# VHH binders against Global nitrogen regulator NrpRI (nrpRI): the designs that were tried, part 17

Target 1, 323 residues: Global nitrogen regulator NrpRI (nrpRI), of Methanosarcina mazei (q8pxy1)
Amino acid sequence: MMDPQIERKLIEIMRVIHESDKPIGARAIADELNNRGYDIGERAVRYHLRILDERGFTRKHGYAGRTLTDLGENEMNDALIGDRFGFVISRIEEMAFRTTYNPETDKGDVVVNISYFDKDDFETVIELISYTAHAGYMISPRVRIFEEDSLEMSLPPGKIGIATVCSVTFDGLLLKAGIPVEPAYGGILQIENKKPARFLDLISYSGTSIDPIKIFMNRTPTSVLEVLEKGEGKILANMRQINSSAYEMTGKILKKAEKVGLAGCITLGEIDEYLLGAPVETGKFGAAVVGGINGICALEETGIEIETNPISTMLDYQTMKEI
Key: E = the ipSAE of ESMFold2; O = the ipSAE of OpenDDE; V2 = 0.75 times the mean of E and O plus 0.25 times the DockQ between their complexes.

## First folded at step 5 (VHH; framework vhh_8h5u_2)

Design q02 (from p12 with Y33S; at its last look DockQ between E and O 0.14; V2 from the best seeds 0.00; counts 0 for: pae E 17.6 > 2, grease 24.3 > 24.2, SAP .713 > .668, placed apart)
Fold by OpenDDE, look of step 5:
Structure q02 (fold): chain B 323 residues (1-323), chain A 120 residues (1-120)
Amino acid sequence: as target 1 above (323 residues)
Amino acid sequence: EVQVVESGGGLVQPGGSLRLSCAASGFTFSSRSYAMGWYRQAPGNQHERVAIITSGGYTNYPDSVKGRFTISRDNAKNTGYLQMNSLKSEDTAVYYCAAKYLSGYPYDYWGQGTQVTVSS
């Protein structure tokens, strides 16, 4: 079993590689990691890159450097944590049905949350949302900003709106592929060393008329900022249950989604096994997804006042831009 | 080696226009994790951000320059720009280009600056 610290470095290296638009060399990677607070030299990076090569996570392009393989991207994404809001099942089902986005054609609508904040907080909002998204704690790094004069949405005076992708988008993608998805739980997920550890608390969607996420927001504060800074803390996450017959297909669909920035799925569980401490019904497997509003939670933790409408509407994903 | 170099500064009359350029090397502005900004420092004043653009193309301006300044980026040239119109004497400053790493805040790359002087 490899040293957890080494594994973390590997993931961070992969992230740097992923964020590059072209092959990236070891020196550049080292520089970037040092900028991220990692004290690592070029030599060490080269060593780790060899490990990644051996694992099939990276591809070497001669002197140009490395890129991630599909396998590497998947591994990296699996190491990243995403958020979903607890919604009333009926609302979730409706929005899932309305999802039309196709990752293969890059066309269609996704489910989004809409949040409103004071225009004076714009810079902070953009910065922190970008930070949170690129850290892997949002469904997608693509957002849409609505100004006060927007014709598409009526905003309160002095407010700006931001649309973030909702976890229900995954339900929609799977449903369109013919895979039934059951909303199981919303909960607080403990992050340890930048990895999902366990759910600290869970609320069943079938057991409440109130969005579990709303309940947790009021009951147990998140510490997304702590996660971002230290790799330790609490985020919002959801659990889905899927019939075991769709295990392979589900994986395939999620991989496709990840390629287009929909990387909010934390991990898939084994059939008939608990996932991150959450129970799973017989004949099913679990899918853990980050809460789409974790970026908003981070903002709230700073003291910024934000109003959020989870699972609010549908947007064309192509009109959303990486923040 | 990471380098950011500003150009395009000079002397201009009030009401005039200038276009500043920022050439980056050793990294790309188009990278997913960077935002590019323009900052200015007048004598006796602190640095002031006059424009910022994210990787996704979202922009922000302070009220002091809003409507007059426009930030843009050419990914192919790995160059940022600041179009300055309707210049005022108050705009006189050294202008700096900076690249901000969003995931590693507050890490920034800064240029040496270019002087902009607005005078009749």
Scores: ipSAE 0.014, ipTM 0.328, lowest interface PAE 7.7, mean pLDDT 87
Fold by ESMFold2, look of step 5:
Structure q02 (fold): chain B 323 residues (1-323), chain A 120 residues (1-120)
Amino acid sequence: as target 1 above (323 residues)
Amino acid sequence: EVQVVESGGGLVQPGGSLRLSCAASGFTFSSRSYAMGWYRQAPGNQHERVAIITSGGYTNYPDSVKGRFTISRDNAKNTGYLQMNSLKSEDTAVYYCAAKYLSGYPYDYWGQGTQVTVSS
């Protein structure tokens, strides 16, 4: 739903902010963009800066203007170097297609997110991910650890990598049964009395070069620990939509996956209805699934620094161990 | 409204000790938890975390300072401390404290920093 011209303007504004050594205001940004051949006024720049603030890409410094956050710097560089419109959706579709995991045989590849953290945090990371996964707020309790001496992955010195199962694995299971899945939203989901209540914030996958889950991790508070301890709080979740003709088969496939330890499907919506407040197109139904990185969110709530690359790669599920 | 202020930096000889303080204010008593951390930055380098303590008391340190630095907190005063022993020239940096509410984000509030200089 986001206009591609808005996305291009956001990237160019971020570039101007990046090139400034100090906070820069909307008037100066507009002047610089006009010098570069863009026809944009100060009012339009202020509008786009609000969007950048909402996405967590800029930090306001009172009347001095804005600077880029670390998130903004990384995503501006990715967007300018090689990212194309719709990259996140295209990546999701590729990974879903490459999913070969078969719940009946417990064999095949699943989609994973890769997170990196300082080796000194290893024990805390493992303990909290195990706690979150066994409580049902991750896709699977199986993970894969990559240490500095890993033969399969090049790691920066002093870092450990952890692979956690990505919710796109469910999209892959459905696709192998002939059911295409459309990514719709990443969001913050309110839990009340241990049950999903409503999405509080949503970001569409359409028209963004940055995974909404990554944006929420860096901008919007979660309270996964409170959910685990008292059944109240906020978690990451995403929503996809599926053609109504596949309603019964989708339910059966997800129920089978749950029975073999893929615990992350929260709610399958009704046909033509919003799901937990998230829009669903006519002729379709929604499926809300926990974010595969809620254990990482719980870690960040304790103050641990951790970097996550959502929807990163494929791993053979049999090489992943329950923790 | 949270504000953090570092103090206790200065000049010290190698092998010496310093104790840094991080006074936090503007906190509201609630069910939320917060963590405090210490970071340092030498010219030309990125911030390096040297200690963290959560509201539950868990602590962690990188290998470069483990055994020499100790973080603690006094919740009644909303104050964190960093005891730095056996200081080396490589510990010379501006030291920052940070605090956050549990939000899934890195530390939300950073101090202005205090200089620690270790010279022979």
Scores: ipSAE 0.000, ipTM 0.141, lowest interface PAE 17.6, mean pLDDT 78
ESMFold2 (binder alone), look of step 5: mean pLDDT 79; pTM 0.799

## First folded at step 7 (VHH; framework vhh_8h5u_2)

Design r00 (from q01 with Y101T Y105R; at its last look DockQ between E and O 0.02; V2 from the best seeds 0.00; counts 0 for: pae O 8.1 > 2, unsure alone 62.9 < 65, placed apart)
Fold by ESMFold2, look of step 7:
Structure r00 (fold): chain B 323 residues (1-323), chain A 120 residues (1-120)
Amino acid sequence: as target 1 above (323 residues)
Amino acid sequence: EVQVVESGGGLVQPGGSLRLSCAASGFTFSSSYYRMGWYRQAPGNQHERVAIITSGGYTNYPDSVKGRFTISRDNAKNTGYLQMNSLKSEDTAVYYCAAKTLSGRPYDYWGQGTQVTVSS
């Protein structure tokens, strides 16, 4: 699937586009990269530009070339200031390490995504997130709500924040038991007859500073509402791979999490086999987990304006309440 | 079967207070599948949401009543409440409590309503 070297080239191309004060074409990009000591031809640049277009990071201006979109500019600014290569993986690993939640005691910190919405949409947001969570397409029905007068975060007037549990929390549970988890892909997962069928699209976490979930939210519409209503459709999910030696222990830990209501649509693959069409390295098995933001995706499908920061922070699970 | 019954309405002067009760049967109030809400309707107007409380205790109010009205629940008695303070003539309406289900369920359960009249 996606080669880490491809991700590095995507970042370098975006940097050249970012630094241009006008639309820039593939030949000019290739020339500039070669002047900077990178060995890349015009044809390779065109290949990478197609990927950037598909991700929603670039906008084509006919013969004049391309510029970065707002999404592309925001993600490029992060790459120019902070860690460029592997930023999303580094954040996932950090958050998994910081997870202290213990299913036996129902205490400790979990990883959350934070979304913002207009206060007038409160009832619809609560209803749809609750529906999605109880149908098994989110990680937990517990949320935390931040209002305008919150001391914990600054909100624009008229906005409410909501924290929902992130799937990286499972990575943290496994890590606490001594099981390292390798984030592999974010993707679009087909649901058929209320069951996982296959991944329709995948983006590797390797070599990207941009969360694949964020890319899919801006590029490819889900159909979470159709899944909830008809048992057919497309949801966000992610896939991790785990060393085969931990196969039995992983299963036991995930079953304990299910008992305490920390549930996602979790599918464990066979050792050394693809999982739902996603590649898995030899000596490993895959675990597919629903995206913790599928309730947000359902809201976006209704046309509600909502902004999400995935893998946002840690939150004491005891401060989160059933929605 | 799921049922809710309101009580506590009446006549009160402007600036006064009333406390409405909503007795629920057929569900546990703390169930994550049911939220409780208060709604009101004056003649010739549409229903207006006045308050909502989730199973986990999160509350929400429209600006028209925020700071004056407070929704609460007593899990042991399976009863919800709406405390209405600083009442205004504009608050005159029939007040309904409702047990709201998750999205995609076909039924919300409404009480018969209780009249609140704010008049000198």
Scores: ipSAE 0.272, ipTM 0.678, lowest interface PAE 4.3, mean pLDDT 82
Fold by OpenDDE, look of step 7:
Structure r00 (fold): chain B 323 residues (1-323), chain A 120 residues (1-120)
Amino acid sequence: as target 1 above (323 residues)
Amino acid sequence: EVQVVESGGGLVQPGGSLRLSCAASGFTFSSSYYRMGWYRQAPGNQHERVAIITSGGYTNYPDSVKGRFTISRDNAKNTGYLQMNSLKSEDTAVYYCAAKTLSGRPYDYWGQGTQVTVSS
């Protein structure tokens, strides 16, 4: 099997090529990648370009460099689905505010992601999403399916839509309870023996204009399928920080949420203590939450073509059904 | 080492049929999650996907081959197939088998290709 890191680099190279208005050479590609935070030399880029050529993803134009083929464009688009997941704080806050679902009454709206895929992949998508959700790596096992003839959502021809619950729903639940929640980090979480082990890397939501999740998707591929099959691998997860004064109340709310299928919270940390290797500010405790896009990541890992709009809209949670 | 090897190509007259095979080693089609596809490249043209099949057995075809080509797999033999009927001169190309497994994207494995020539 190809090294996942190599595969990620290939994707990024294709992205750079795609963004160019003309054929682009290896050196220029390397420079651009370095500008984007990737440590890669020209020689390495040339090596990867050969792989892309062999696969028919790129076309060589002599000394002018390379362009993407149609096949390359399609492959790149499939691979870049994770980059569409932008969790900007402002959007998070907005959607949290719009959350109205009450676990006690089982009424109200939750935040959802919307994904689109080919109707021919329907059964596979359902199977994998169901498996991923029930394994505990999604926020909720409840989904909503939109078919082509759906009046509620316009879909491209031949496509089916699926709504999955977004992690921002937790922010909303807590906020409605009067608990301020601070997005702290997005990261890659190592799973060992079906348990969260540690964050392998973290990026703070504060201080960056780039979505941490997007950054990680570009640098480090997930291995959700490995987690599902072997109990070991890498998933996306988020960290929230909450004032220590709300520790007990937060726990209660999360327990209630779990009873209605909102079980995406991995664990709460102790006050003033690191959580899964992530730092926590004094006077606060951490809450680790699975990335809402892990199901989508799993699908991508199978090679399924899928487009996702993260934090897309609000849905009535009662209309969502366990998959 | 994981490999995929195409076979079954050759010369055929217009309107004829061919069946391509993709033998996989080092990985199995019995996996719960995978995607296998057939691609082709004609001289001077770009690669195009002519068929895909998922681990769930669902298939997809472009309009150019829809109704004429059929992709399938035999898990017991760990082999993928492309049945090509009503072949046209435009179908002349090198045909490649590609597979995605658990590692993600891009496609994990490509074969060396098999030549298909449709000519009178």
Scores: ipSAE 0.014, ipTM 0.321, lowest interface PAE 8.1, mean pLDDT 86
ESMFold2 (binder alone), look of step 7: mean pLDDT 78; pTM 0.793

Design r01 (from r00 with T54Y; at its last look DockQ between E and O 0.02; V2 from the best seeds 0.00; counts 0 for: pae E 18.1 > 2, unsure alone 64.4 < 65, placed apart)
Fold by ESMFold2, look of step 7:
Order: C-alpha cells, then structure tokens, then sequence
Structure r01 (fold): chain B 323 residues (1-323), chain A 120 residues (1-120)
C-alpha cells in the first residue's frame, strides 16, 4: 500500500510477531504495542494482520494467533533497514497529535514517560523527583503513581510505577495551535553556572530507530545530581525545529505553559542559527527542552534500580498530582 | 567515623604519570549517600576540583585536566584512584581526596592531602 502510516504499522506489528517465539494473537499484539506507547486497538491490529496475511508475510494458527512466514521475516528485516530512522519521529508525531492539554483550563491529556522502581525506594524517588522538577530540570512537578493493585497497569510484585510528563507534550501544545514541530535531536546538554552551555552529544531522530534517551544511558551518563548541587554538569535535553514563521507564537505558547508549571523549555534559538551547538535547518529555529526523565537520571546516579519507558502513553493531566 | 587517606604523591617529570589512591573507611564508595572527589590546591590558589565520581558511576572533570586525568574506584578494596597522565608543571599541587554526602547532611570529609610536584 502507498499509505506510509499503514506501512509503518505493518512493520511494527511484524516486529512484535518476530520477537515472539510462539504464535501471537491480535489482543496480545495490541497490548504489547500499547506498552511501547502506540495507541492501537485490537480491531486495528486485526485489520493490519489481514493485510499481512494477504501479502504472505504471516501464517494463521487458528485461535493461537500468527507467526511470520520466511517471506515475512525477510521483508520485515529489509523494511526495517530502509525505514528504521523514521520510527521514533513517527512515534513522537503521533503522541503530539494526541495531546489535548490546554494550559488555560488545566484540562486534557499530556504525554508521559513511565518508570518502575522497587517500593522500598519510594521515599527517595519522591524526594529526588520533586527536587529535580522544582529546580527546572523536568517538564512538570506533577506525577502519577501506580501501585501493585493498579487497575490501569500491570505491575510486577513489589514495584511501583511513576508517570512523569514527557517533553513531547510541548510539541502537542504547539501542534494544537497550528504550529508543526519537527523532532531533530536528543542529546546530552552541558550546564555551566546553572545555564545551558552546549550539547555535548547528539543523536538525530532521523538517524535512529531507538529513542536517543535509551542510547545515551549506555553511552554518555548524566550528572543531574551535580547540576542540582553545584549548577554544573550534564542533563538530558532534546531539540526540535520549527518554521521561522511561527517564531513569535511559539514563544507566547511556551510562556503560557511555563506560567502553569510546564517549565521545561530551556531556550529558543535565533532563526537560521545553531542552537547550543545543534544544527538547525535554514528557515527554521530550534527549541531546546529538558528531558522529562532527568529526575530518573538523578535517581540512577544514586544507584537506585529504575526502568523507564519513554514516550509511553497519554494521561489526563488532572489525574497527576504535584509532588 | 568517615575517613579518607590519600597516598601516591611524589615528584615527577613533565609528561610523566602518577596514580593517587584514596583509602576509605566508615562508608563504601558505592553508597548512594556518598561520592568521591579529588581536589587540588597550588600555592597562592584556591581549591580546584579535578575529578568527581558519583555512586552511580558518573564522572566529571574540568577542562584543565580532561583527557589526562581519570577517576575510578575499586569497590572490593573500597579505594578510589586518580590516574594522572601527561603531567604538566601547572599540575603541581597538594591533592585531596574528599567524601561528600549526596544531600550534604553530614560534614564533608577530607584527607590530609598528598603532594604532587611536576618539575624538570
């Protein structure tokens, strides 16, 4: 099919089937895609599975579900090589589209990251996330806690989940005002004397099929604790590009968001200029925003075991409480 | 009860190398409440931080030593290290190991210092 959105969904469904060592049904596929932050229903998965069947890429095993054929395995691998760099951008754009939060009414859905930790670490997690958020290195001090008995989320025994606001929420606010936002880079940002200095490491969203935040955890560690204590160190941040025609309105929208506690915009660049060392295309300007998980990074620096699914899902902001 | 003791200082020629050690007692370097750092003070100057390692393994260096100095720790020996390579006369100073709390609640603990002299 010629529809790029349908083809991307087909690839992601094939990826889930590929990763299963047993036949997998449409509900299980939908659940796994929702765990990865895709909002897709079982009926939509069944629709796409029919397309995969018609193309000879899947084999149905009755009620047990589907497996990939040899042709499906080959096509998935070849397609992933050719399209792997667009997957993160498509995810970000989808979640930005789904953002309905209105800073003037304090109502609507925001994009969240979800992290999991041992219940015995609860007090330390709450204290450090609160400190990091109020210091301005997270998107919002509002969080949502999910405990073992949560009806909304399946948690392992002894674990607590915490949702923190994702920077893609700003992309959604801008999009709802008619301002398209292009994700450009995830990065490590040097802070000097409590001020942004330069990006030390950048990964283009177009150059990766994995969220750069996860890549940086294996490559370039943060020092959020040092930033909190001394005003010097390294934080997670990301950069987006916006057409120069929206320069004034972007500033106004982000200022309104800041007044209601969405405080993650570090700086807007000048038109046609690099922003903190990150390239920006001609006719555009950059917006650098703190990573929504910098409080989680600070916790990991203390040695606490914590797992994070960035850009996980949408939550009603009214169900999130200031911490 | 928290104590750190430096060792390994001495006289070296420019371009040489030296490894400082920091033996800790009363805490472990991997504890989430403590971090280890190296500081130096040259005659007539204020203290300068030259390396920090946090409980999670993050390290940081000022530009003056970046690429030449490496902080590390050996949790089995409860000992921190500062590997100093390509030494310059400007690196001449008394080097101190420090154990600092995450929140700053207990007092910071400093060693007595070890002299490093880089001279031809």
Amino acid sequence: as target 1 above (323 residues)
Amino acid sequence: EVQVVESGGGLVQPGGSLRLSCAASGFTFSSSYYRMGWYRQAPGNQHERVAIIYSGGYTNYPDSVKGRFTISRDNAKNTGYLQMNSLKSEDTAVYYCAAKTLSGRPYDYWGQGTQVTVSS
Scores: ipSAE 0.000, ipTM 0.109, lowest interface PAE 18.1, mean pLDDT 78
Fold by OpenDDE, look of step 7:
Structure r01 (fold): chain B 323 residues (1-323), chain A 120 residues (1-120)
Amino acid sequence: as target 1 above (323 residues)
Amino acid sequence: EVQVVESGGGLVQPGGSLRLSCAASGFTFSSSYYRMGWYRQAPGNQHERVAIIYSGGYTNYPDSVKGRFTISRDNAKNTGYLQMNSLKSEDTAVYYCAAKTLSGRPYDYWGQGTQVTVSS
């Protein structure tokens, strides 16, 4: 599978081509991308255009440049629906803002991921999710199950839905307390002896329109089952950056959250210091958080077919039940 | 050693009610288990799960008993319960309590079962 960063660039190139009224050359594409905030040269664009040509997404018109094929248009449209530039951050910010849960009153909404699976896998799903959550590799042990007859959401025939708490909930909690939180990285976190060791790979939220977690789910297999069984392996995790002025307050809020089952924060870093191998900006500290879908990853590792919509919707946390 | 013991079974008329109990030892419902279930087996049939409760209180029932059966637990007594209402002849079976703990051993502890007979 191609580097997700490359894939994102391809999509953006396709967007530029689509927006052009005539065939457009590599230089012009590069210029436009740079105007849009992408640091890319003509040579790199040419390289990516070759990839697009090979995929049948673009048609070359000699020296005039390229246009999108019908296949390219469809691919672009499909990609843009979910992966617009800045969309992930915007989505995170939106959902953080919509977070209303208060750990002190135990009332309000949290951000959830929604996953769908075959009803015949229900028992395994619940068991493994429970185990993963209690092992500390999910945000919360509370989930919500949606049956086929549920009025709250439309499920495909024969499927069951499960809502898991999303890490964006922490962003929301902190934001509500007046603390700005910056999504920094999504990545693969190495677990050794049941402890976080280091990030093996990182994708910056600012560098992609696709959720890094989703990218990794498709690119690099996790080994959550191995972590659960042997205490060693790879899980998904996120990193946030927070201004140093909010260090103490952040700690307090996270402690309160933990008391109500929101215990997905792995650790806070020191001010101006790397956290688990991830860089931190000056004047800030890092917060490492487990991927909310690690339980789902574990399920996928078993061979269970499961579809996941990360950062899907808001749910009343009180309606979610610990399993 | 973890043990579970069922009680409360007996003969009841259709439409009647029974409450089964599952006394657990060797673990606590407050901290040690992550699920407890009731299963039944009728002669010639396979085991059927009729209720399950997880550590946080989430419950699940098959359609065959949904709305009629209720699983619960009392942490202070370390006892699980199955309230069975509107009993039918089809509910006649040996009922078993099973518990799974968070001890790292992913196996269920089963009781010896209690007979429930629904007959006019």
Scores: ipSAE 0.017, ipTM 0.429, lowest interface PAE 5.7, mean pLDDT 87
ESMFold2 (binder alone), look of step 7: mean pLDDT 79; pTM 0.811

Design r02 (from r00 with N60Y; at its last look DockQ between E and O 0.43; V2 from the best seeds 0.00; counts 0 for: pae E 6.4 > 2, unsure alone 63.6 < 65)
Fold by ESMFold2, look of step 7:
Structure r02 (fold): chain B 323 residues (1-323), chain A 120 residues (1-120)
Amino acid sequence: as target 1 above (323 residues)
Amino acid sequence: EVQVVESGGGLVQPGGSLRLSCAASGFTFSSSYYRMGWYRQAPGNQHERVAIITSGGYTYYPDSVKGRFTISRDNAKNTGYLQMNSLKSEDTAVYYCAAKTLSGRPYDYWGQGTQVTVSS
């Protein structure tokens, strides 16, 4: 596994190669990347092209330059799909800005994650999501279920979609009150005696095009079922930091949201202190929030095949019902 | 003691209607996190879910009964209902009401069942 900064550069180089009408050389790639605002020289491009060659993603055509192989085209297409929204931070900021939900009127849009599963698993899915949400390990017990005949979403035959509320909704509520929120980490949070204990693993949202949630799902690192049954185990959680001047107002807003059913487990840190082992900058405090897909994690622990698009879209909260 | 009791079953001609009731005691729908469901079983078959209603009022139906069956509840009477319209011979079964908890350690509370027979 390589440095994330190197991986980002590899993707950009492949994008330039993909878009070229002809084999393209390192100088031309460097020039095009500089035209796009990247500061990179020909020598650095040649270094990265050797990595792409070693991975089998590029084919050299003598002095004419390189093209993508079939494997490289597949990797570029997967990266292009992921890169459609840019860095995860930009997606979070966009969705927070688009949040219009008002807890006082119970009107407006919230941020959701969308998951898909086989219709034959429906009973188990609603049971575990309901259990996880009402135990306090999801953002809200409200969900939206999409069936094959949904006008809002195209589903493969035999699949059901479910929207669960994303933790970014809290960022949006705070932003609407004039409080900017800096997303910092996605992580694995240890639960002991039904209480948050410490973050065991952290991945920064900064500088990544892949949501940390999807990275942790590949590891299968959670034990949400154990937490539900015994009060011990590991859940997904994320951490943001907020300027200390908003400390009191943040607390009030989050308490109001909790009273109207946005009841995710929220832990506020002390000013200038790490929160549950996660770094927090001087002049700020941290806020840790449960992952909105912990019910999905519980399902995956049982072996159910389920696909999740985190931070997927906005939904009107009034169209979501308690499960 | 937590208990659910079904009533309202009987013999009905094809195309007819019945309303089943599920009376709850030992808990309340309005103050407890219970999901309520109706299930049916014909002889030799496994239980089939025909309706679910959550504490928040979300409902779900399989294709076999969608558009014909409606689940509801009356919190003041602590009673759930299944309205069954356009009944078919295939709907003949013993119908069970079940209450399942939505929080803590889930418990399944099943009624004794009520027979529904759709026959000319």
Scores: ipSAE 0.086, ipTM 0.526, lowest interface PAE 6.4, mean pLDDT 80
Fold by OpenDDE, look of step 7:
Structure r02 (fold): chain B 323 residues (1-323), chain A 120 residues (1-120)
Amino acid sequence: as target 1 above (323 residues)
Amino acid sequence: EVQVVESGGGLVQPGGSLRLSCAASGFTFSSSYYRMGWYRQAPGNQHERVAIITSGGYTYYPDSVKGRFTISRDNAKNTGYLQMNSLKSEDTAVYYCAAKTLSGRPYDYWGQGTQVTVSS
């Protein structure tokens, strides 16, 4: 878990890099930050730069130093626009609120991700998405396909769209039941012998203006195909924190959700205990949920070009069909 | 043993229609984990996919047959169908039904094919 103060420092480092006309080194960055009233050493800056590199926000130019990537520029700009560290959380909360699906009546809207791919890849997409979903590494096996001539969605020429259920749907279900849910982390989850083992990497939702899942997608660090084939590898997953008072009720709601195909919850943690290596606040328990786009990740691993918009829109779950 | 048998092929004039059937035994279209497709092969050509349907009811057609062909299934009869309308001479081929389970790679089951000839 990264300290929010560290996240703030990362933004300031990116600001310094952005303002530079040339690649800028760690020492120069440190000096500039100190001039701006930040007490930080070169060593600490190097540490933070590694984090930024890993997140894809900076590009290293050898000994000349670093520049911002497009992703980094966007992150910085978003962060600078009125304390936007909570922007992703706000988006999640909005979509959770908009969730109306009721597992008992099988009516209502769920949150979906939208992905676009070439129509010539359709058969492969169907196969891998279906396989990934039924293997339990997606939120739901129900998807919605959008053709080029669809009136519901504008698609680029020659492309097909696919909607997959987003993990935020669980937040919505719990919220509708009166249970507050806190987005905690997005991360890479190690799978061993077809079981969740531990998070290998985590990004806090409170520390970024970009969805952690999107950040990891840009790294392409997953090995979902390996998980599907051998039961070993890395997938995307999320962590939620929930107040301990709602432990039993949460379990009941999730069980109901599973009956209607919303089975993306990996496991619940114990109260006040780490879950799969991720920290949990006192008085809360963790809920680990698979990334809704793991099927898309599997496709990308094959070399298929796919554009994805996570947490894109709401769809009527009844219009989504098992793939 | 799983068996897939195609039927309904024949000679038809351009602009005409045919309905192909794919009867499956030992395999159920009511399962949640299947995909059924129609393929065709003309002399000297490779197999071409002309229609796919998933257990969830999703369908796909190439541009060459889109709007003219319709794939469907009847779970009660355990039979797949390909309705072919506005047939053209270039549609002449042997048509095959293929079924795939979720774990199957590639398609698990193929029929012997049925000849479709479009000629005036």
Scores: ipSAE 0.020, ipTM 0.454, lowest interface PAE 4.3, mean pLDDT 87
ESMFold2 (binder alone), look of step 7: mean pLDDT 78; pTM 0.790

